VHH binders against q9p7j3. Designs and how they scored, part 51

Target 1, 174 residues: q9p7j3
Amino acid sequence: MILPLFPETQVHVFVYENVSNCAAIHEQLISQNPIYDYAFLDAATILYKKQVYSAIIRALEDRRDEQMKTKTIHSEVILSLSPKTEISSAFRQFSMTKKSKNIVVVKIDSKLTEEEEFERLDKLVEGNRVEFSDEELQKLIDFKVLKKNYKLDPSTLENPLASILSSIALRGYS

## First folded at step 20 (VHH)

Design jc5
Fold by ESMFold2, look of step 20:
Structure jc5 (fold): chain B 174 residues (1-174), chain A 120 residues (1-120)
Amino acid sequence: as target 1 above (174 residues)
Amino acid sequence: QVQLQESGGGLVQPGGSLRLSCAASGFTFDDHAMSWVRQAPGKGLEVVSDIAWTGGRPYYADSVKGRFTISRDNAKNTLYLQMNSLKPEDTAVYYCARHNKYGIHDRDLRGPGTQVTVSS
């Protein structure tokens, strides 16, 4: 997919459920293996497609403006999901962990079709691909985690989209 | 081998200043955002400040904002923390920490730390 503000940038987003090898993927990321240069997110933290796209847009804006805090566009997406600018908490709250069961995987600057990128990714991830959709994300979310990550008011937890998107857009001004 | 080494800690009176340094070796320093974290006696770890891989975009904890300044010199592979207007509650072991290049959270690489003691 191509975002209108960033017409030269192809983005793919994949969702996997029941992933059995998150610990192995985590080890490869610690070893800085460039084959694994994706954003690996814990799906328990993601409720909406727009949540992911808003973080991607924020990361791409920071890259355009030479204001990236982290070295790769993928790590910047992870940072951009957070309502705070502190790096350690953003990575802790949103990144896949060794114990994650379901993940959202983002590739930015892909030169491949979605299915070609999937073929590469599927060699790395041992799990079941599902559609990147609000319907599938809703099945994988942990609402306790979502509430904590975005400090959601109990009265807004049923429809938290605006609060989440505002947190992403206003990061650094709260 | 990957190494971080803090220095510059010591005993200082309230209102005083210290400058911490962290020498990095064994990895590409400017591939990584960096942090200062501290552990006060009987407390958990607190992120004091972080800084972009470029040396910009600092974050400060509310408890130190306006008093501490993080900086880095990528040519010298060194991270700094200038600490002014020190208070007794700033007493802690201060650690230099590296963030993962690809955004995975793991126990961040830290040095052995340097003790800062603020006491009359």
Scores: ipSAE 0.810, ipTM 0.917, lowest interface PAE 0.7, mean pLDDT 91
Fold by ESMFold2, fold request of step 21:
Structure jc5 (fold): chain B 174 residues (1-174), chain A 120 residues (1-120)
Amino acid sequence: as target 1 above (174 residues)
Amino acid sequence: QVQLQESGGGLVQPGGSLRLSCAASGFTFDDHAMSWVRQAPGKGLEVVSDIAWTGGRPYYADSVKGRFTISRDNAKNTLYLQMNSLKPEDTAVYYCARHNKYGIHDRDLRGPGTQVTVSS
């Protein structure tokens, strides 16, 4: 997909359920293997497509403005999901862990079609691809985690989209 | 071979200043955002400050904002923390921490720490 604000930047987002090898992927990321240069997110933290797209846009704006805090555009997406600018909490709260079971994977600057990128990614991830949709994401979310990560109160928890998106958009101002 | 070594801690009076340094080796320093993390007696870890891989965009905990300044020198593979107007509650072991290049959380990427004691 191409975002209108960034017309030369191709983005793909994949969702996997029942991933059996998150520990192995985690070890490759710790070893800094460039084949694994994707944003690996824990799906338990992602409720909406717009949550992911908003973080991608924020990361791309920071890259355009030469203000990336982290080295790769993919790690910057992970940072951009957080309501805070503090790096350690963003990585802890949103990134895939060795214990993750469902993941959202983002590739930015892809030169491949979605299916070509999927073929590459599928060699790395042992799990079942599902549609990147609000319907599928709602099956994988942990609402307790979502509530904690975005400090949602009971009045917003039924439809927290606006609260979450404002948290992403207003990072660094609050 | 990845090593982080803090220095510059010590005993100082309230209102005083210290400058902490962290020497990095065994990895490409400017691939990584960096943090200072502290542990006060009987407390958990607190992220004091972090800084972009480029040396910009610092974060400061509310408890230190306006008093501490994080910086880095990528040519010397060194991270710094200038600590001014020190208070007794700043007493802690201060750790230098490296963030993973690809955004994965890695709990064991910190140095052995340097003790800062603020006492009159």
Scores: ipSAE 0.813, ipTM 0.913, lowest interface PAE 0.7, mean pLDDT 91
Fold by OpenDDE, look of step 20:
Structure jc5 (fold): chain B 174 residues (1-174), chain A 120 residues (1-120)
Amino acid sequence: as target 1 above (174 residues)
Amino acid sequence: QVQLQESGGGLVQPGGSLRLSCAASGFTFDDHAMSWVRQAPGKGLEVVSDIAWTGGRPYYADSVKGRFTISRDNAKNTLYLQMNSLKPEDTAVYYCARHNKYGIHDRDLRGPGTQVTVSS
């Protein structure tokens, strides 16, 4: 996928359900295995495609402006999902955990086609790939977690997307 | 092996100042965003401040804004926390922590900590 504002950067997003080896993946991330250089997100925290895209765009903007807070673009994506600038909170709220069952995986700066990247990633993730769509994401979301992460209330639940996107876009602006 | 070692803690009177240092070794220091966290008696860990790998974009907890300053010297593999206008409620063990560069949170590495006590 090519984002309109960043035509030079290829992005791939994959969704996996019923992942059996999140603990193993987590250990590889702890060990900083370079072949696991993806953004591994807990699908329970993701409701919309646009939520993910917004975070990606924010991360890419930060990189473009030489304002990345974290070292890798993928960790910056995770950070960018958060309405807060605090790193630990962002990682705690949005990153895959060893107990995760469903995940969203983001690859930025890929030199491969989507299918080729999938083949690579499929060797790392033991789960069932599903479509990256709002429909599929809605099946995996934990609304309690979502509400907590973005401090959604009854007034914002009518249009949670707008609230989420605003939170992402305006992070650090107060 | 990865090591973090905090120093600079001590006993100070309210309104006093301390400068904490964290010496990092065993990893590429500028590959990681860093943070200061603290734990007061009977309380959980609280993020005090964090800083980008470049030394920019600092975050501060509301309780320390305007009083604490986080900084780093990547050439010296050292993280700093300048604490001014200290209050009794700042009393805690202070830890420096390394953030995972792939964005996971479960195993942020911390040092053994340094005790900061603010008391009259």
Scores: ipSAE 0.895, ipTM 0.943, lowest interface PAE 0.5, mean pLDDT 95
Fold by OpenDDE, last read:
Structure jc5 (fold): chain B 174 residues (1-174), chain A 120 residues (1-120)
Amino acid sequence: as target 1 above (174 residues)
Amino acid sequence: QVQLQESGGGLVQPGGSLRLSCAASGFTFDDHAMSWVRQAPGKGLEVVSDIAWTGGRPYYADSVKGRFTISRDNAKNTLYLQMNSLKPEDTAVYYCARHNKYGIHDRDLRGPGTQVTVSS
């Protein structure tokens, strides 16, 4: 995907369910293996495509403005999912864990087609790729986690997308 | 070998000041956002402050806002925490922590810590 405001930046997003090797992936990320330079998100925390895109756009804006808080664009995406500016909280709440079963993987600045990128990523992730859609994401979400991450209440749950996007957009201002 | 070493802790009276330092080695310091965390007796680990890899966009816990200032010198591979107007409730072991540059939660990567005691 090419974002209109960032025509020079190609973005790919992949969703995997029933991933068996999240612990192994986690170890590679801890060791900072550069071939794992993706944003690995816990799918249990993602409800909408627009949630992911909103975070991506915010991260890209931060990079454009030379205001990234974290070093890589991918870590900035993870941070950007959070309504808070605190790094540990964002990583703890949204990043893949050793116990994750379903994940959303984001690649920024890809020079490959979606299929080519998938072939590379498929060597790293042992799971089933599913469509990146709201329909598939809603099957993987943990609403308890979602409510906690964005402090959703009965009123905001009437329109959770608006609340989530507002939280992301207004991070640091609420 | 990745190493973090905190220093500057000590005993101080309420209202006093301390400046903590964290010496980093064994990795590219400016590849990582950094944080200060603390653990008080009988309490869990608490994030005190964090700072961007560039030295900007600091975060502060509500309990320390207006009193603590986080900074870093990337040329010296050193992280700092200026602590003013110290209170007894600031008593804790303070740790310097390195954040994973790929966004994985790795808050546990920290030094041995330095003891800060605020008491009359």
Scores: ipSAE 0.920, ipTM 0.956, lowest interface PAE 0.5, mean pLDDT 95
Fold by ESMFold2, last read:
Structure jc5 (fold): chain B 174 residues (1-174), chain A 120 residues (1-120)
Amino acid sequence: as target 1 above (174 residues)
Amino acid sequence: QVQLQESGGGLVQPGGSLRLSCAASGFTFDDHAMSWVRQAPGKGLEVVSDIAWTGGRPYYADSVKGRFTISRDNAKNTLYLQMNSLKPEDTAVYYCARHNKYGIHDRDLRGPGTQVTVSS
């Protein structure tokens, strides 16, 4: 998919459930294997498609403005999901861990169609692909984690979208 | 061999200053955002500050904002923390930490630390 303000940039987002090899993927990311250059997110932290797209837009804006805090666009997406600019907490709170069960995977600057990129990713991830949709994401979210990551109180938990998107959009103005 | 080595700690009176250094080797230093993290006696780890791979866009914990300044010299593979107006509550072991290039969290990418003690 191509975002209107970034017409040269192809983005793909994939969702996997019941992933059995997150520990192996984690080892490859620690080893900095470039084959794994994707943003690997814990699906327990993602409730909405718009949450992911807002983080992608924010990362692309920072790249455009030469203001990226982290080296890769994919790590910048992970940072951009956080309401804070503090890197360690963003990576801890939103990235896939060895114990993750479900993941959201983002590829930016893809030169492949969605299905071609899926074929490459599917060789790396041992799990079941599901649709990137609010319906599927809502099955995988952990609301306790979401509440903590975005500091949501009980009054916002019924419809947290605006609060979450505001946190992403306003990051860095604290 | 990835190595991070902190230095510059010591005993200092309240209101004093110290400058910490972290020498990095065995990896491409400017591929990585960097942090200073501290552990006070009997406490968990607190992120004090971080800095972009470029040397810009610092973050500071509220407890140190206005008193500490993070910087880096990519030509010398060195991270710095200038600590001014030191308080007894700044007493801790200070660690230099490297962030993973691809955004995975890795708590084990830090040096052995340098002790800062603020006491009169």
Scores: ipSAE 0.816, ipTM 0.914, lowest interface PAE 0.7, mean pLDDT 91
Fold by OpenDDE, last read:
Structure jc5 (fold): chain B 174 residues (1-174), chain A 120 residues (1-120)
Amino acid sequence: as target 1 above (174 residues)
Amino acid sequence: QVQLQESGGGLVQPGGSLRLSCAASGFTFDDHAMSWVRQAPGKGLEVVSDIAWTGGRPYYADSVKGRFTISRDNAKNTLYLQMNSLKPEDTAVYYCARHNKYGIHDRDLRGPGTQVTVSS
């Protein structure tokens, strides 16, 4: 995908369900294996495509403005998902864990087509790729986690997307 | 080998100041955002402050805003925490922590910590 505001930056987002090797992936990320230079998100924390895109855009804006808080664009995406500027909180709340079963994987600055990137990623992830859509994401979400991450209450749950996007956009200003 | 070593802790009176340092080695320091975390007696680990890999965009817990200042010198591979107007509730073991550059949160690397005690 090409984002209108960042036409020179190719972005790919993949969703995997029933991933059997999240623990192994996690270890590779801990060891900071460059082959795993993606943003690995726990799908349980993602409800909307726009949530992911908003975080991506925020991260790209940070990079554009040379204001990235974290070193890599992918870690910045993870940070950008959070309503807080605290790094550890963001990583804890949104990153894939060893116990994750469903994940959203984001690749920024890809040099490959979506399919080519998928082929590469598919060597790393042992799971079933599903469509990156709100419909599929809604099947994977943990609303308890979502509510916690974004401090959603009955009033904000009337329009969760708006609340989430507001949280992302206004991080540090809430 | 990755290593973090905190220093600068001690006993101070309320209202006093301390400056903590964290010496980093065994990894590319400026590849990582860094944090100061603390653990008070009987309490869990609390993030005190974090800082961008560049030394910008500091975060502060509400409890320390206006009193603590995080900084880093990437040329010296050192993280700092200037603590002013210290309070008894700031008493804790303070750790510097390295964040994973790919954004996972399993176990951020920390040093052995330095004890900060604020008491009259």
Scores: ipSAE 0.922, ipTM 0.957, lowest interface PAE 0.5, mean pLDDT 95

